# VH-VL binders against c7peq0: the designs that were tried, part 15

Target 1, 252 residues: c7peq0
Amino acid sequence: MHNKIYNSFIDRKAKGIKSFAVLIDPDKVNPADIADLAAKCTAAKVDYIFLGGSLVITNHLDECVQQFKTLCDIPVVLFPGSPSQVSRYADALLYLSVISGRNPELLIGQHVLSAPAVKKSGLEVISTGYVLIDGGAPTTVSYISNTTPIPSDKDDIAMCTAMAGEMLGMKVVFMDAGSGARKPITESMISRVASQVSAPIIVGGGIRDAEKAYLNCKAGADIIVVGNAIEKETSLIKEMADAVHAAAPVLK
Key: E = the ipSAE of ESMFold2; O = the ipSAE of OpenDDE; V2 = 0.75 times the mean of E and O plus 0.25 times the DockQ between their complexes.

## First folded at step 1 (VH-VL)

Design ro13 (framework fv_roconkibart)
Fold by ESMFold2-Fast, scan of step 1:
Structure ro13 (fold): chain C 252 residues (1-252), chain A 121 residues (1-121), chain B 112 residues (1-112)
Amino acid sequence: as target 1 above (252 residues)
Amino acid sequence: QVQLVQSGAEVKKPGASVKVSCKASGYTFTSYGMNWMRQAPGQGLEWMGWISAYTGDTTYADKFQGRVTFTLDTSISTAYMELSRLRSDDTAVYYCARGLDYYDSSAFDIWGQGTLVTVSS
Amino acid sequence: DVVMTQSPLSLPVTLGQPASISCRSSQSLLHSSGYNYLHWYLQKPGQSPQLLIYLGSNRASGVPDRFSGSGSGTDFTLKISRVEAEDVGVYYCMQALQTPYTFGQGTKLEIK
């Protein structure tokens, strides 16, 4: 059993080091652009490449994982739309349980069905309490996930949900406003969750600029994940990575 | 390979109903939304609505609400569109199409071959 | 409903020359995420439509580099840098910012 990626989350959090993850959708990225993206991520000192954001199983996943693994040393972590989206070539899998909702399939059902394949893959499995927060998106995100997000101003509900996930043994809390979010998660909500949860906190969705990434880190996020904004403008990779890393403690 | 295969052409009388099938293969059926469109002869494309293959939840365009029903049979990876109380102006090629992904299910990357439904006396 | 207007409706082009198609929406398609919920499709004669460009400017898988999309808000353009014989067909823009999703009336590209 290996826990290399999870241990990196824990070790970095203990040192106050903030991490930046770039979310790449294997179905949307042009294969010809992967080498350039990998080089930009390496130059910007990106900490993790999250691969996923699609609800589909495609042969493109394996190909995309292998390309990143050959082109750079940044760890590749699967952020699957379904627990069955598995590539044995990745470094770890975020095994998402959608604890903000009441859909049994997303809480445990799909995991029961995917567990044999996940175990056979040999991947490091990181149990993840996934907390979907209302990002204001009209029709794209919420209907696909079939889960009711926590209202954006209900900080205590998000806090209690994250605490419950941690107490049930989840190693990581992921707070997500969802793809296409009109508004990112508030610093208030992040701070409230961080005040009661010791597990690493990943925050994503609706983060469009370096200032918001920085403020989220100051509020208590340990890992910032950005996909949509970077897909639109790749120069943001360096800008956001720098801002996230700047939120770390002063070294002497 | 990823593909959507629709049922064959239908000829119906006014007042009848038609049920078009759309069988998916080459991907995880329950991970994508299914959209339905139609195209009258010599006219443009018209969106009819969608169904979540994961939940079965539907959204219908107002023009078709009350006459159209989208359903699924996940055991055979098949979506269905049933249009009732047919009129001559329902004559069209009907398409099913898969949403691109979680980030934008509104872009339709894989389309069925189309099913011609002719409504005439 | 959001109204989508394409121009021109008929586009005769000489092989190897560039072509441009305009698409206008009755309201802004720019979402607060920074993405424009506008997609472009090509329907070749006798075939189903195929996705060319999604979210304003992203080429779909398998679409050649000669196709590009640009624009924001209410004004969008699809460009073909060098028209080939296989590009013949009807081009449609579609807004997906709100339901019901709506298509433009279509632009028929023909070789002169």
Scores: ipSAE 0.000, ipTM 0.402, lowest interface PAE 17.6, mean pLDDT 85

Design ro14 (framework fv_roconkibart)
Fold by ESMFold2-Fast, scan of step 1:
Structure ro14 (fold): chain C 252 residues (1-252), chain A 120 residues (1-120), chain B 112 residues (1-112)
Amino acid sequence: as target 1 above (252 residues)
Amino acid sequence: QVQLVQSGAEVKKPGASVKVSCKASGYTFTSYGMNWMRQAPGQGLEWMGWISAYTGDTTYADKFQGRVTFTLDTSISTAYMELSRLRSDDTAVYYCARVPYDILTGFDPWGQGTLVTVSS
Amino acid sequence: DVVMTQSPLSLPVTLGQPASISCRSSQSLLHSSGYNYLHWYLQKPGQSPQLLIYLGSNRASGVPDRFSGSGSGTDFTLKISRVEAEDVGVYYCMQALQTPYTFGQGTKLEIK
């Protein structure tokens, strides 16, 4: 019984070490490309592989998790499109509650339904306060149903939402602009949230270049998640990982 | 100046469909949701549903589910409400209203309303 | 569904005198955030509704300070300290805690 992955988040944050995560959608990745992708992640020193992001529950999740676990030593963390998307072979599960919205199904309802299966899986469960931010484009995203995202310039609303989530016992704050976002979350908003919470802060959505990843880390993000840009151009994995790692403070 | 401008009055026969438009100006369209309400002559307000201008996700009141469809055209900052299989008791003024994020709350502004009359 | 009940439904008021409208919900509108998801709207004759008070007690932009909202949970009150001629119309409370969002029946305020 332990919180190995969560403890790695806390330990790295305490040391000022920034982490880079690659988001893979098991339903969209070509199985023939997994070995090459795992090799590139290993070479780039990627810190976490996040698997998930689709609304579809498939048997391919277990296979995909096992393939990554066999091909590399990078921890595999589930980022589910539904609380019921679990694989016992992963290292941890981000158990997302969409605290930016007022949909009871996304706050707790679906979790009630999935809890027995999650318990039975033996997975490390990381309670996650999911804060959805407006990315400037209408997209279909997991967990966006009867839920209005926080406007991209309302830093204080995002800050108060994250603080409430932390006070309610969420171990991690996840700020997400969503898949297909036209604009990433601003450094201003990340900084405001980081100034008031001690929990690790994950930031994702709309990050398309190494400079933005670096600036987000400087603003206070602890873990940067990238999916779409890497699917388009896998050579960006090394560039972004390097930028994230370079954002760590000077050690003395 | 933030405002919502709706399409003009419609007269429809029972069984027909009506599509009402709501054109937004003076704010970032995709940062807010749009609610739809109606008011039968001399009656109170009734909520029909909501659409996210960011995601396009919709929530319909059960009474209207299966008959109403909300859509968006973000290129012209316009929301649409289409109500099908019209009945005489669908005669009402239909309103769109902007909703900011839930914490800011309140429907503000409202469109001027579109009178839809359903008769033979 | 959450049922919203207003009282009175008809409110004749002498110009310059105070007015009070009650709104009661069938269940608590107090969210874990500390906010009451209860809003007040005014519909003047021949016009669309306009936001008057949001989250129980906050005045909307441009709303005169003679209007105030109070209450928490299931019981809410809208007060007008001194009724002006421009205040005539139908007042609605609305809950926005859960879908379907529901309105009270409306209170018609008129000068006597």
Scores: ipSAE 0.000, ipTM 0.393, lowest interface PAE 18.7, mean pLDDT 85

Design ro15 (framework fv_roconkibart)
Fold by ESMFold2-Fast, scan of step 1:
Structure ro15 (fold): chain C 252 residues (1-252), chain A 119 residues (1-119), chain B 112 residues (1-112)
Amino acid sequence: as target 1 above (252 residues)
Amino acid sequence: QVQLVQSGAEVKKPGASVKVSCKASGYTFTSYGMNWMRQAPGQGLEWMGWISAYTGDTTYADKFQGRVTFTLDTSISTAYMELSRLRSDDTAVYYCARDWYGDSYFDYWGQGTLVTVSS
Amino acid sequence: DVVMTQSPLSLPVTLGQPASISCRSSQSLLHSSGYNYLHWYLQKPGQSPQLLIYLGSNRASGVPDRFSGSGSGTDFTLKISRVEAEDVGVYYCMQALQTPYTFGQGTKLEIK
């Protein structure tokens, strides 16, 4: 089925289950460490492996996807920075439109160029409204793509942007402060977006501890994505997964 | 649409082995675990173990130690449960069921396979 | 092994009336994540079991809102606010906190 991963997003959201995703950059991970990383993700009950980065090249991506698919049964979802970040071996592709900016190439232009290759890949395509939020430092995306993030305190602009993306047919909203963010997205902004949007909400960037992951879930995030912090300390995978999973139910 | 279709009923003598198949469709077979359960006539459900369709890693309940083996054929999206050295008290309906890793619950079940062990 | 105990084992109910089933575990099913690893299944006559409630209180897809799960730790309850004819069958609780996963002995719900 071409919408299996998307169905898992909406089914989990409907059930009140919060999901944890580990973001891995294939160009930065040591191939010798992938088996240990996959084992830790499995033991921690990580829900999704997000593979990608703004500068990832296709051959490294294919190798990394296949290694994870061999070593664990966690779904692999591509988080592409460019049209070249397509691997037919993954379970799904987040097809990002950067709706927070006004760059036509990031709204639709690059998608026009990538569409034939994406279709040929047979990947499940999940249309994603990508909302870049100012994390206090230039991100690879903002630096390379010349796009302006939404200011970190402009909750209503982020809310209206996400609503517009949903109304234009995007299946998922991704709020991202970027992997190099000095500050993560505020609970206030997440809450404002969640109050008006029914689509699954992915939140990432600048999340460095389990408490923040938990609070973001309580604010309305459905999927928490962490990359930079776990690159530095893989023991955080279990702590963050536990915090995310604990956020859904209210204890009686 | 997700479906799990099991092989047909079997009649075996004590000491024989039986191999039950569970063919999956409607999802990416290698992305989920497969659990095996059994239910003796008029009795409750008993968990036998699981296998990862991705890695082939297995966990068996101690009660079946050395007697049960779970295997896969990923080319045809099929899981197998083989139970050896059959006894009369192995008479049961055997079920396969899919779980979503991380949730530890069984969202889709096969129709069941009756295995009768009689002298 | 974790022992799961259900009561009652036989539950005759009048159509349209409420029904309640209890499930007790020999040890706490509350994980450090905050989730109770307790699930409920319904096996209708002649059919395979089907998922009804997962993680203590979450309704599975397609399950009517007349079904609810509650409880934490060692004491759990499945409630049906108004029993309908299609609710007939055997209800099982299952713990998934540790292997081997174990089921309660089952509660047979019948219409009077």
Scores: ipSAE 0.000, ipTM 0.387, lowest interface PAE 18.8, mean pLDDT 85

Design ro16 (framework fv_roconkibart)
Fold by ESMFold2-Fast, scan of step 1:
Structure ro16 (fold): chain C 252 residues (1-252), chain A 118 residues (1-118), chain B 112 residues (1-112)
Amino acid sequence: as target 1 above (252 residues)
Amino acid sequence: QVQLVQSGAEVKKPGASVKVSCKASGYTFTSYGMNWMRQAPGQGLEWMGWISAYTGDTTYADKFQGRVTFTLDTSISTAYMELSRLRSDDTAVYYCARTYEYGDFDYWGQGTLVTVSS
Amino acid sequence: DVVMTQSPLSLPVTLGQPASISCRSSQSLLHSSGYNYLHWYLQKPGQSPQLLIYLGSNRASGVPDRFSGSGSGTDFTLKISRVEAEDVGVYYCMQALQTPYTFGQGTKLEIK
């Protein structure tokens, strides 16, 4: 195990550099489109490619990871819907614990079962406190896991949840409104979490334009993740990456 | 190990003021809110209001608006409830309780009996 | 103000038998988020109240699985599948949808 990807999160955060990640679901992407997508990500200076999704039902993961690793130099980070969804060819794994919920399987149970395989894979493991926020629509995680998301206006609950995750040793906090979110996480909530948490903060779900990506960075997000909007319009990759990279460090 | 410890019983004359303290331990004080309730002898629970230890914002029940004041001393993780112009019908056990933003009270203080008599 | 009405107010129950308490609100407690802002508390004799159920149906930490909450909107139920001696006390429902937060009158559960 090595900490190259996690160290990049920490180093970029310390320098006030904001990062942009493109989320790709290997079950939904057409393999013929991967070369064009990788070229667009490279041209836009995308910082990370997140591969995964809340429901990955085929074994296309290895092929997809290898294609991106062959076609570009952008780090590939697994964002699994299940701890069993691992590919040894990726650069790192976000090892998600759904700390916003009270399902013991998603807090630790599934991790216990997957740990030997994860260890054997040689992947860099990044412990991730995953905080599901209500995006106005049922999410796959919420539906599949029977996990209740935090209400979108309950900033202090999200803050306390993220703080607890950090104190329990989670290296990263991931605030997610989920795939198909009708509304993204508010700047108020991001700011509240950022004010109490030192770990890198990843924010995703419902982000449809460059302005929102920029404002989330200004509020304190360190990494912005976009999936659905990019699937609908790949020209947004450059626009959002530019906005994220242009965000100035947040100072009080 | 979350614990809320309240100040001791008070006996006051009508017209006086009383200040009850609630000292928190076992959690990050500034990440939660504190609610105040009272219970008159043999009666049910009545909500008085709350204060956010994160923002300092307060909300008072209309019945107590102008008579009650909630304050915090974050350096010692303590919340205070001051009730002025006491009447005999203010005789009650006063409770503090920690809140999540759903308005649920997961931990309560032991209660402080305030007796108002002439 | 939202009025909370509990029934029954007195609940004698035989040890080991089930018990059920109803709580009705004068207004819907279902928020646009999908949550019902209704919580249940137990006050044992001489003690502070303790949280049993939050947001209608979620058991608080340390609460035995024999306690369950159900309902939505204006009508809610707290159920104890098999009453134990330690369950004696006064049960309160509370709405937290709107300030002022309001409690029901309380239901006194006692072993007969």
Scores: ipSAE 0.000, ipTM 0.396, lowest interface PAE 17.2, mean pLDDT 85

## First folded at step 2 (VH-VL; framework fv_inotuzumab)

Design a1 (at its last look DockQ between E and O 0.01; V2 from the best seeds 0.00; counts 0 for: pae O 15.7 > 2, placed apart)
Fold by OpenDDE, look of step 2:
Structure a1 (fold): chain C 252 residues (1-252), chain A 121 residues (1-121), chain B 112 residues (1-112)
Amino acid sequence: as target 1 above (252 residues)
Amino acid sequence: EVQLVQSGAEVKKPGASVKVSCKASGYTFTSYYIHWVRQAPGQGLEWIGGINPSGGSTTYRRKFQGRVTMTADTSTSTVYMELSSLRSEDTAVYYCARDWGYDSSGYFDYWGQGTLVTVSS
Amino acid sequence: DVQVTQSPSSLSASVGDRVTITCRSSQSLLHSEGKTYLSWYLHKPGKAPQLLIYEVSNRFSGVPDRFSGSGSGTDFTLTISSLQPEDFATYYCQQYDNLPLTFGQGTKVEIK
């Protein structure tokens, strides 16, 4: 059971299946809206619920996780912005190392501090190379991380970064333009990374419509993560999910 | 002054490929995205895609994915758009346009003069 | 895709007239940065399109004062306070909040 979620990533990738994840911020979501959101996600066949925020303001994580677990059968994966964002009720935790930056705290420091709690939680831990890409504007992630993101036009840097992460044993590569990104990651960058990395590739940030989600999948993304666009218009969940599920990867 | 100068009109048969060039001058070539927009006869403007001349990063409209290739030559400050598997509906005037932003703002302050591409049997 | 619809598709006017063109988007173009990403272009046959307005109401350099843009959210307007002979053309609104970038169908301003 320790690798159920990760194995799903690998299995789907191997089959050429693309996955859609809805990102929910526990601090921003209204509990009264969770039931409707869960229903929409279920109807759209959303593959994963990602829970997490860059800021932990409230202690609503456990409640939010439990609510989703009660209302739907979609795996709940923690996407934490800090070591404190751990809930034993989730299905897995993306254990993020910000490998695009050079902040030692985000590379290993916070992990050392959080390791006992994470271990105690019993969660499936998925080592994740987090690659922050410049989204054209300061994002919460960039601000909190205090790291310089990879420029949006530096495909080779992104590629090398992802390669390094994989070679260091990270199981998943997460390319993120950040919450509220104005500019999503380009198809060329995704393709460049995908050409050199075998690990599942998660892409998020600045994806606002089904077409971009589709194109990212075609470029080589395995999992598409959308938050902000869904917050603005929940009706996009179905459209984006359908687009992602209809997409096939570019041959490597 | 900023100028975008495009290559001349093209006549192609269905199934063929066309490559249109856009030479930029009057500014730092690698600092601005170049986009391509076309207009079919009697129709409006349709965005095709864009390229960052710095590094060659591209983004294409889904409709053209697999048929369009944009490239940039920094030595000549020229962007190219190649469209393959041409169809009659590809008959249009093709424009290159400079993105006002340094990183794909999405609106265009300067345009090329346009290149007519005619696809006919 | 974000749909952008202009109204009217065509109009006839005389020199000196006040002309108003509307543009409606299928969703709000207000971005998190507080900017609204809508532009207006003028296009004459056989010539390159010209940028008139960006971010709803900002005139591009060299654009005459008679051109103005307004609106918010999903509803936008281009106004020509006093139509000049050189203003007879087709006008397009364009959103750049979402990919793919999309244009309105155009409004042709013709001589009455």
Scores: ipSAE 0.000, ipTM 0.454, lowest interface PAE 15.7, mean pLDDT 90
Fold by ESMFold2, look of step 2:
Structure a1 (fold): chain C 252 residues (1-252), chain A 121 residues (1-121), chain B 112 residues (1-112)
Amino acid sequence: as target 1 above (252 residues)
Amino acid sequence: EVQLVQSGAEVKKPGASVKVSCKASGYTFTSYYIHWVRQAPGQGLEWIGGINPSGGSTTYRRKFQGRVTMTADTSTSTVYMELSSLRSEDTAVYYCARDWGYDSSGYFDYWGQGTLVTVSS
Amino acid sequence: DVQVTQSPSSLSASVGDRVTITCRSSQSLLHSEGKTYLSWYLHKPGKAPQLLIYEVSNRFSGVPDRFSGSGSGTDFTLTISSLQPEDFATYYCQQYDNLPLTFGQGTKVEIK
């Protein structure tokens, strides 16, 4: 039963079932609110908890993972901002390469350095082609990572980037406008990428309402990730989860 | 030498609360998690939860959520576990135990002597 | 929750006997790197539990070499090669692969 999380991505995609993931930043979440957040995610039938999105040097990540794993049964998937963001209690690690840019450190350099520790962790490792899309203004990830995002109107560049990533062995494509993005990724770009890759497609960044989450699913996204909008208003969890789940086929 | 010394036995009525202390010595207090494990009469061992003394972050087993509070006082190297709304089934010996916070964590290398808590009317 | 189940619940043995206790997990404890998070404790009434074995087979500091652990996946064994008078106690296995942390129900080793 290794590859449990990756197989869930594949199985749900094969059935046309769309997934909703809540992204939580361990550096920003108030520990007193985690129990309530876990309860809301459970009640809304959130499919995954993604933890990460910033550099975490302390053991705060590990404690956050342990709290969620104790409070609910939702799979916890690490979305690392650096190679040191590992907790053995998580269910899987998105081992991402920033294939949208030409920074060799983000393409493979950090992986060479972290691979022995990642292997030793025993986590399920999911090779992820991370495609950073221009969100209308510089984002934290684009600024800190020293990488150029793909312009928001260059659908064919995003498509070719994702195709190449899949051909090179990436198991998942993650299209991300970045934390704090002014605008989300266009449905046109999602559709163009989805037409050419069979890998599961995760879409995040700048998604602020249930209608956009639904439309991204209809365009071909398999997994919708929302962080900032929920950080501001946790009542959106149910509304967005319902919209994502409503995009799934009713007859299957 | 690593030592965990717990407070003495307690007798409580149903509905009351109890606070058990665990004083650590012989190591850097903030470098290790402290967990609480209990054993009811004739029963096995049951994990309650744990605390990171560095910053006070806690993780509680779901069945104890809302009834248990763990705190740490770094100035005295002491961890406290408070259990509220006591029931007769909470009668047990309560142990504190030390754990690492890294990739081999989750086993308990040093234990306190235990504190008997009796819940009886 | 991951359940761990011990067998037997109790046994009687004499000093010098070889004793074997088994522990079965409700799911595999094997990670992709091959580490397995299973520990064993000794517990005497009125005393604190004592760690014997961690990561399946590693003896804790000061534990005599008559204690050994083995196993993989779902099936694990604690062996006492030559039982001593101080070894009459209850033994517990514990998984720490996933939360919540869980213990076996215990195996009482008694003198014949």
Scores: ipSAE 0.063, ipTM 0.686, lowest interface PAE 7.3, mean pLDDT 87
ESMFold2 (binder alone), look of step 2: mean pLDDT 92; pTM 0.938

